# VH-VL binders against Translin-1 (tsn1), part 29

Target 1, 220 residues: Translin-1 (tsn1), of Schizosaccharomyces pombe (q9p7v3)
Amino acid sequence: MNKSIFIQLQDQIDKEHSIREKLTAEVDLLDEKLRVLQLLLANCEQNLENQEEILEALEIIKSKTRGLAELASNFPYYKYNGVWDRSIQKVVYLYLLASWTGRLDKSLRPTYSLLSLSEVGQILQVPVFPEESTFHLSIEQYLHAVLSLCSELARQSVNSVISGNYHIPFEALNTIQKVHSSFQVLSLKNDSLRRHFDGLKYDLKRSEDVVYDLRIHKLV
Short names: E, the ipSAE of ESMFold2; O, the ipSAE of OpenDDE; V2, 0.75 times the mean of E and O plus 0.25 times the DockQ between their complexes.

## First folded at step 17 (VH-VL; framework fv_tezepelumab)

Design z1 (from q1 with heavy chain D102S, light chain K30N; at its last look DockQ between E and O 0.69; V2 from the best seeds 0.00; counts 0 for: pae E 4.0 > 2)
Fold by ESMFold2, look of step 17:
Structure z1 (fold): chain C 220 residues (1-220), chain A 122 residues (1-122), chain B 108 residues (1-108)
Amino acid sequence: as target 1 above (220 residues)
Amino acid sequence: QMQLVESGGGVVQPGRSLRLSCAASGFTFSDYYMHWVRQAPGKGLEWVAEIWYDGSNKKYADSVKGRFTITRDNSKNTLNLQMNSLRAEDTAVYYCAREGYSFEAYYYFDYWGQGTMVTVSS
Amino acid sequence: SYVLTQPPSVSVAPGQTARITCGGNNIGENDVHWYQQKPGQAPVLVVYYDSDRPSWIPERFSGSNSGNTATLTISRGEAGDEADYYCQVWDSSSNHVVFGGGTKLTVL
């Protein structure tokens, strides 16, 4: 009698585990490629010869993100999104960085600007603001990615002085300042997003210090 | 150089109250989320409470909710725990813990005080 | 509500690798942090964010997290590594911090 309902519950537990295992396997493969792209973009100002590698990595990541999206769309979004949430944040972040630095295409022309959530969705060919049970890029993922971009821009601002590119620190500061102002108008109720945003002041300070040092030593 | 020093521990009867304080120095206290974590004798670590860097939000473990109040005074660099209606199971070493921040990581405790002992008995 | 399970004890021979596990339902979806506590002392952070290490912690301490298990790995185990080790997460559903029960490491 009641034993049959527990057998049915065990079957559902086994099916959920199987689904998570499949999704995790895809995410692990995506994460490997994300690590490669992150390394390539970390010092890309100092190494223009790696652009073909960057473009290849971007295409592989796009392909794997699309594959994950197709697999995940067969299942309820909020039941399984924890499997890919961190990895998709990283995808968005690296595309923002590639665009900002001019590494998204062969032009090597930095935009010094943020792609919108909608623009990232269009580039990756994945939904934004869809039916809640379907794979999509979330606002929270995008906001975390923007904050991660600011941290990396502050770090690269320091490195750009070493390489003699004194324009990048000013563009980094301008971007970080705009993000800081924009986030001030948000009502951040999510505990993790609020914590991430609260750290932005360190990125801002670091970026400001670089620009101040350049002006005092008359390098710009 | 950086220090967290707890005080206010002691022996108290069940049903009574006790106030713990944690004095912070060597860092900008008002930048950090702060926590209380306790450890009963011979037992593991148990999270007790959290307070945001500006004092605007607080969280409590279910075991202490309604009895304990976490507060902070950023002008004095102090974290406090008001413990009311104390029970024998509240007997523990109470640690003041600072939540660390790395650009992509949070919710971890990068610095701890030495602890203060609270005994609820007899 | 969210539960982290650690073995009560682990033993390792000097110079060998110790592995301390932290089990939790889908723990690979959480950021896992690890603390070392020696008798009569406060806990000390040794690994955070699954696998990152404070700059003062030697590289022989490492972490990993996947599926239902996070692992703290201590290579070239020393007598000075004898301590209790705790894993910890933040549970987004309850907004609570959760610790594992602790593992006592002994170096034979």
Scores: ipSAE 0.390, ipTM 0.768, lowest interface PAE 4.0, mean pLDDT 89
Fold by OpenDDE, look of step 17:
Structure z1 (fold): chain C 220 residues (1-220), chain A 122 residues (1-122), chain B 108 residues (1-108)
Amino acid sequence: as target 1 above (220 residues)
Amino acid sequence: QMQLVESGGGVVQPGRSLRLSCAASGFTFSDYYMHWVRQAPGKGLEWVAEIWYDGSNKKYADSVKGRFTITRDNSKNTLNLQMNSLRAEDTAVYYCAREGYSFEAYYYFDYWGQGTMVTVSS
Amino acid sequence: SYVLTQPPSVSVAPGQTARITCGGNNIGENDVHWYQQKPGQAPVLVVYYDSDRPSWIPERFSGSNSGNTATLTISRGEAGDEADYYCQVWDSSSNHVVFGGGTKLTVL
């Protein structure tokens, strides 16, 4: 084989590696901010105590996400999406959580409701249903985020009982039930999503148990 | 206390069949995905098979596909592995392993049995 | 088809930090899990999801994953840490769980 051919191949490998490094660097920065917001939203009971910090974190994440979108738009989506898929899923998840807990713009959706993919795209100012060749929020990312939200709601429902916020478990259960029913009508082709959805049954059960316990004790 | 106990291992000739079983206790068995992982003597770990929490889906390594069948009985808290057309290369300690359940984390095994030895030799 | 590469052995002095690497093509895009296996025993999960740790695992065990290399770090190495360590991922392309070849850690 021609030595020149190998040189060209190596150049291509180096270019691809360079692109991945650039994308990874941006994703790493995003991930740092995601951790901050995740900590801020870790408790639904913290009504308005850290609202300013939450809003600041949301804006930073929005900015970082948009920056990533701009950079990523220069490259084939399906070649490099593995670099940011999880992080973007987390972005969507945290925005869902912020909205659900009433920490985001209530004019879009009321508290204890679920933002749509289109609404999340609008908030972040990133495409959601474009040609799949450019950066976008994918349906899969959104669905994963919704399922992650349900898991978090189930977790926080337990903690809310400890804090005496007995309405949260009820709202959480209601949301999880609706999500569960909605997913049942979807034809999921992705095994990862199917698996994640199956896990929702556990979250649903946990939430039900919490609510039932509250009812038994006449707290709701 | 969570426990997984494998049984059914032994010495068999090539071409024969063997059925392994794993008894689970100390946790809600029906809530977890279960796996078989094997380890040949002096070798590394090799994933064998996966079954979903309700048995609705099963996956196999290419090396055992068509020969092995993973099943579970949630009413009895048991995981099974039917091994047909056994080969010498199937000789290994077979572990049942529970897939952990955590936020956004998949395909990690948080609990393992002590394993049962399967020897395929003429 | 996806392959994880580990060094066959790593040695560390007591009290020193051991680092075990796991190489894979773009492994940073996968969730990496680590298992400890002592002689004659079953594997034990020590790190999962790149850097998370079971509650019963000492804080001396930590993990990281980026680019083409995942790393298990064992700080303040003890004689009891001597074991084989395996990295593991799920490969979405083949839909298979994949283990590394294992690394024997010796504490001398």
Scores: ipSAE 0.131, ipTM 0.711, lowest interface PAE 3.1, mean pLDDT 91
ESMFold2 (binder alone), look of step 17: mean pLDDT 94; pTM 0.956

Design z2 (from q1 with heavy chain Y53H; at its last fold request DockQ between E and O 0.69; V2 from the best seeds 0.00; counts 0 for: pae E 3.0 > 2)
Fold by OpenDDE, look of step 17:
Structure z2 (fold): chain C 220 residues (1-220), chain A 122 residues (1-122), chain B 108 residues (1-108)
Amino acid sequence: as target 1 above (220 residues)
Amino acid sequence: QMQLVESGGGVVQPGRSLRLSCAASGFTFSDYYMHWVRQAPGKGLEWVAEIWHDGSNKKYADSVKGRFTITRDNSKNTLNLQMNSLRAEDTAVYYCAREGYDFEAYYYFDYWGQGTMVTVSS
Amino acid sequence: SYVLTQPPSVSVAPGQTARITCGGNNIGEKDVHWYQQKPGQAPVLVVYYDSDRPSWIPERFSGSNSGNTATLTISRGEAGDEADYYCQVWDSSSNHVVFGGGTKLTVL
């Protein structure tokens, strides 16, 4: 093996690193916007006074996601998806939450309902079931996002009781129950996803407890 | 308080078998993934085996695959490690470790036992 | 197999900040966890999920993870912080938990 071979290898390493840096830079920008939206959606019981800000944040995230998708489409998906997987999962999660809380277009899905992966793809204008070699929203990302939504709903259920919004815990429980039942029929092969799903039982229990307490007090 | 207590360690000859046990208390044992991690004298930590909360799945390090078997009895709050065909390189303190659960955080160990020493020597 | 690389030792003066690094290929794309092990004791979780901290761990302990390097930071180092520190990840390719080689921290 001569020096030229090593030089070529180094060039490839440098190229890959450069690609990852570019992708990371875009993801970092996206993450900043995700934090903003997450704060805006922190409470289900919030009125629509900040609706304009939410819609603006959603559009920004959409734009950033599409930009990332375009950039990422130049490279093999499975080589670089680790750079954006978590962030894209959060994107999906926040759109699910926005829709569930009635902050997104209600013509797509009614309040307290779950957007499908296809619908999220349509909203974001990114591919969902294309060739796996290009950027797309993955099933795993979606499923993780759904589970994250359930956790958030369970959390916000407690807070909603404090604010006197007693219908939220009921709707949350209903959603979590449906998600739980739906996941049970899936053949999950991803270990992380399985672990995440296993955690759903705690969210379900928490939601049940909240609703039961409300019933005891004749509030629902 | 949460507690993990390992037992079953000792001195054995190569080729022999040994069974380790870990008694868990202070938490709902059946809700947690459990692991074995070992540490050779003066060396670093090495992951050995994993078992799911309901025992439905098990995983092993390549170094012990085919020789070690991880099991659990949730009714008794007990984690076990059956070690067969022991080798000198298996000499280590063996720790029982609980995998933590926090939202989307996985594959970390939030509680450890004090460990039990296994010595394989001729 | 995925490999984590730690310096064998790090020294810090009392009251100063210690930084322990953990190197791995694209480790920034993984979740890194850190453990403290004092002589003759079992490991103790000090940082998990890159930067989260158990409630019983002092705020002096913090973590970060980016690119090819994760870092455990111990501010206001105390004599009691002398220990071996291990980074740890889960590698999806091999489906194995992987530990670093450990770093001995000395507070002089």
Scores: ipSAE 0.489, ipTM 0.810, lowest interface PAE 1.7, mean pLDDT 93
Fold by ESMFold2, fold request of step 19:
Structure z2 (fold): chain C 220 residues (1-220), chain A 122 residues (1-122), chain B 108 residues (1-108)
Amino acid sequence: as target 1 above (220 residues)
Amino acid sequence: QMQLVESGGGVVQPGRSLRLSCAASGFTFSDYYMHWVRQAPGKGLEWVAEIWHDGSNKKYADSVKGRFTITRDNSKNTLNLQMNSLRAEDTAVYYCAREGYDFEAYYYFDYWGQGTMVTVSS
Amino acid sequence: SYVLTQPPSVSVAPGQTARITCGGNNIGEKDVHWYQQKPGQAPVLVVYYDSDRPSWIPERFSGSNSGNTATLTISRGEAGDEADYYCQVWDSSSNHVVFGGGTKLTVL
């Protein structure tokens, strides 16, 4: 047999592995900062002194996302997008959360509102619907991020009662209800997105229970 | 307590049909994606079929597509597998399995029945 | 068409750490789940989503996943851990669930 064919195949395998290692290293650095921002936003309504840390983490995440976009645009998008897919979902999710909580400077929306996919793309300076298959924020990443936001809002609803901020549970429930009704008009044939959406009912229930408890104990 | 009980296994000749049933109790059956997984004697696990919690979508392994039909009846808490045109290679223990859910984690099987044996021999 | 490869067997002495591997192309981009099956019994979930455990599974069971290899680690191996172990993923390109071929763990 012709050994040069197998040498060429091995060279391609090594090249692809090297590309994935480079992309993974950048994603790992992004993920470290994502964990920091997530912790900062988890109790941000209780800790107004952490605003400078939140803004710095947001800027670092934006910078690293754009750096990843530059690196990834040198390679076929759909061959490598699995490397960053979950991390970019998290970027979108944390920007949605930062905006919703009033902690994102230069947000395109008022507090307690949901940024659109296009607005997130504008803020991050990352393409949303490119004409070519280049690095971009996908519809699926955004929809997953919106569902993850609802889970966090249900959790923060509980925290806000403990700290005495009784307005937040109503805003959280309102947002979760709007997301639920909006998703019902979608044709969710994507397996993972449908499974994620099916879990929204638990976030609704948790948020509804908090509002119910406030009413029963006459705190509102 | 959660329970999955398979039934309907037996010995059949090639080319014949068999219907398996799985009775569920102890959880809200209509909330869960359900699967069939089989295991030939002395062999490993092989995924067979999936059905969505509302029955609106179904998936099949290539080895059974066109011959097997997964269904569910949420009013009776039952999962079914209609197996047509059976072959010797369909001989296996058939398990019904519940797909778990844990905050953005899915596609894993957190509860399994004890299985029912299907033997296809002439 | 996605394939998971497991060694046919792994042996450890009691008290030693067992490591069972599951190989697949770019498996680090997938979520890996692990099942234990004792003779004559149904499989039992021991690890899901690479590294999470059901509440009834002791912490000496752990998992990791990166690159082309996922690993189930069983610390302080016991005779009661003797079983077949299967890795499993969902493959987005086929929309199919895929199991590895299984690994027999022997504790002797």
Scores: ipSAE 0.490, ipTM 0.809, lowest interface PAE 3.0, mean pLDDT 90
ESMFold2, look of step 17: ipSAE 0.402; ipTM 0.782
ESMFold2 (binder alone), look of step 17: mean pLDDT 93; pTM 0.955
ESMFold2, look of step 18: ipSAE 0.413; ipTM 0.789
ESMFold2 (binder alone), look of step 18: mean pLDDT 94; pTM 0.957
OpenDDE, look of step 18: ipSAE 0.408; ipTM 0.788
ESMFold2, fold request of step 19: ipSAE 0.037, 0.440; ipTM 0.647, 0.784
ESMFold2 (binder alone), fold request of step 19: mean pLDDT 94, 94, 93; pTM 0.957, 0.957, 0.956
OpenDDE, fold request of step 19: ipSAE 0.270, 0.026, 0.466; ipTM 0.737, 0.666, 0.809

Design z3 (from q1 with heavy chain N57K; at its last look DockQ between E and O 0.61; V2 from the best seeds 0.00; counts 0 for: pae E 4.2 > 2)
Fold by OpenDDE, look of step 17:
Structure z3 (fold): chain C 220 residues (1-220), chain A 122 residues (1-122), chain B 108 residues (1-108)
Amino acid sequence: as target 1 above (220 residues)
Amino acid sequence: QMQLVESGGGVVQPGRSLRLSCAASGFTFSDYYMHWVRQAPGKGLEWVAEIWYDGSKKKYADSVKGRFTITRDNSKNTLNLQMNSLRAEDTAVYYCAREGYDFEAYYYFDYWGQGTMVTVSS
Amino acid sequence: SYVLTQPPSVSVAPGQTARITCGGNNIGEKDVHWYQQKPGQAPVLVVYYDSDRPSWIPERFSGSNSGNTATLTISRGEAGDEADYYCQVWDSSSNHVVFGGGTKLTVL
C-alpha cells in the first residue's frame, strides 16, 4: 500500500468525523430541549400547570428533530444512527408521555392511551416506515420508548398516591398490562430490546403493588 | 444486605475441569442478569460470561467459548461456572457480578463478589 | 474487536482533580461504566451510563462521554481514592462486554 492510498483513507476518516461532529452538534441542542421537557412532564398530576411551557417545549423539540432529520438524510442511516438513536428514542418517549398525560392533542388519542409509531411520525413530521437508508423513526426506537414510558408510569404511580391522585395508578397499570401483553406476541430479534422488555416485568409488579395497596386502603 | 460469595477455586492442571459457584443473598436473585468476570494476576478485568435472569440466554467471551458453561439455579440463588479444558491463561480471580437494573442502563455491574482464585499450572 | 484505551497511570495531588480517560472508536455513542478497584479488593461501580452515580458513591465522582473519549473525574482527590480504575462498555457488534486496560491513580 502506497502513501497515496493512506492519504485517501485519512481523508475519508476526516470526512466521517466531520459528519459525526455536525450530527452530534444537532443532537446536543436537541438533548438540551429534551431535558427541559422531561422536567416539565415529571408529574402526571400537573396537567393544568405549565401547559403552555410544555406545548412550547414540544414544538421546539419537533423543530429540532425535523432539523436533525433533514441533516441526517444526507448520510447513510445505519452508519451514523448511533449518534442520535438515544436522543430520538427520548423524543418519542416524551411525546408518548405527553399524550398519555393529556398534555398533547387529545384529538389524536384520548388521555391514558398510547400513541402509535405512525401517529408519532405524523406529529413530528418525520418518516416512520421509509426506505431504511434514510433518516426515520425506527420500530426499535419506538418500542424502547414505549417500555420507557411504562417505567415512568410505574414511577409516577407512586408519586400520584402521595399527591392524592388515586386514579393514575389504575390507568398506569392498565397501560402497562396492555403493553406487556402486546410485546409478548412480538418476535423480538434485538437483544437490547429483549432485555429492556424483561425489565417490564418489574415495572408491572411495581404498578400492581401500588394498585393493590390502594385497594386495601379503600377497604379500611 | 446484598452479598455475592464465590467458591470452588483452587489449583488444577491444564486440561482439567473446575466448577465455580456464587451464592447470592439480600436481593431477588431471579430478577437479575448475572455475569462472570475474571482478572489474571497483575492484569486487568476480562468479561467471561453472561446469563439471563431466567437462564434462557447465555453469552461467552471468545476466549472461553466452547469450554465454559454458565448456569444458574434461581431456587437456590446460585450462579455457576463449569470450566472445562482449562488452560494456563485461565489463571485468574473469578468474580461473580450482578448486572444493574436502572431504566435504560444495561451491562453495568453494580455488585461484585470478593472473587475466587483459579490457578492452572503444570 | 472493540478496544478501550486507558492511560496506565495518573497522578494527582491531594485536593486536586483527577481525570482518567477512556478512548474508543465512537465511544460517545456507547454507554460507559467505571469501576474502582483497590488493592486486594473486588471492583466497585463508581459511575454508570456515562454520568450516573450509585447513591453510595460520593458526588466527587463524575463521568462524561463524547466523541472518542470518556472521562472519569474525581474532584478533591483523597488518599483513599488510590486505586485502579476501569472503563467498560458493551459492544453490540461482537455482543461482548469490553473493559479498558485500567488506570492506576496515585494521590501524591
Scores: ipSAE 0.064, ipTM 0.695, lowest interface PAE 3.4, mean pLDDT 91
Fold by ESMFold2, look of step 17:
Structure z3 (fold): chain C 220 residues (1-220), chain A 122 residues (1-122), chain B 108 residues (1-108)
Amino acid sequence: as target 1 above (220 residues)
Amino acid sequence: QMQLVESGGGVVQPGRSLRLSCAASGFTFSDYYMHWVRQAPGKGLEWVAEIWYDGSKKKYADSVKGRFTITRDNSKNTLNLQMNSLRAEDTAVYYCAREGYDFEAYYYFDYWGQGTMVTVSS
Amino acid sequence: SYVLTQPPSVSVAPGQTARITCGGNNIGEKDVHWYQQKPGQAPVLVVYYDSDRPSWIPERFSGSNSGNTATLTISRGEAGDEADYYCQVWDSSSNHVVFGGGTKLTVL
């Protein structure tokens, strides 16, 4: 038996572990900045003066996402994509939220709509639908991010009533309804994505209840 | 407010059958994925089975596949476990568990029943 | 066929911080959930999605997950924290829910 074959197998195992460690270190740094931006955007309806902080966090996250993309593109995508999958979902989600709320740029003009996967890729300068198995934003990451946006919009709908912005609950409901109907035409074979989508009914109900309460109490 | 109440446990001989029920109240049962989880005396937790919110799909641990059947009746807010060809190794407390949902979180059990004891012995 | 490994027991003095580990290959890529179980009682969710808490769980319970290890941290340990603690994931390759073997926490 040729023992050099097993030595070569061990060397490959060690190499793959080293690659995962390097990727994980970059993802952990990205996650630190994602936590900062998420906190800033959760309170943005009550604090227009934090816009420069939000723009700075967005730029840092873009830079770190591109750095991760450069590092990850040296390796087979589907072997290592589990390392960054959750974190990239959150990057996409926070950019969707920033756009929806008008915090993506200095205009402070809410879009009340969804950036497409392609638009997110252009903003981040990260590939979408690459011809080779290199780092890219995936359809699954985008779909999860859209569902996470709906959960946050339902939450912010409640908070916007407290701050006196009675328009946001209607825009949130409209967005959640459109997402709900759009997802119904998809064939969701992925169990985790299907479970995430099944939770949308709670977000829809929460958003509907806020709008109903506003109408009953004649606040709109 | 929320309740999950298991029933149907007892002492049964090997090779026999037993049907467990779980009555749900205080939440919209038909919105939730439901599970059975068991715990042998002095041992850890073991997942047994899953059923989708609408009953359209079911999954089983390898140790019970072919012998146990999970079902639900959303009109009666009940989850059931039909246990056939029982073995001594099936002796455990059986818990009804609700799968939670929060933002991006799923596949976790946010509410559990008190459990019902199944003893398989001569 | 995914396996989660927990130490059988952990001891801590009252007021000190307890750390309970859950080992698994690439567990940092999975969502880790934690349950507390006292004798004769059903499990209770204490941490989910690696680090989130149900609203009724005090802030001194926290979680982390990176690489091959997830950790449940209980700061300012109390006698009331004595229990068995289980980590849990869903494994996509087997499409099964997996529990760790459990850790008995003792507060001296």
Scores: ipSAE 0.381, ipTM 0.765, lowest interface PAE 4.2, mean pLDDT 90
ESMFold2 (binder alone), look of step 17: mean pLDDT 94; pTM 0.957

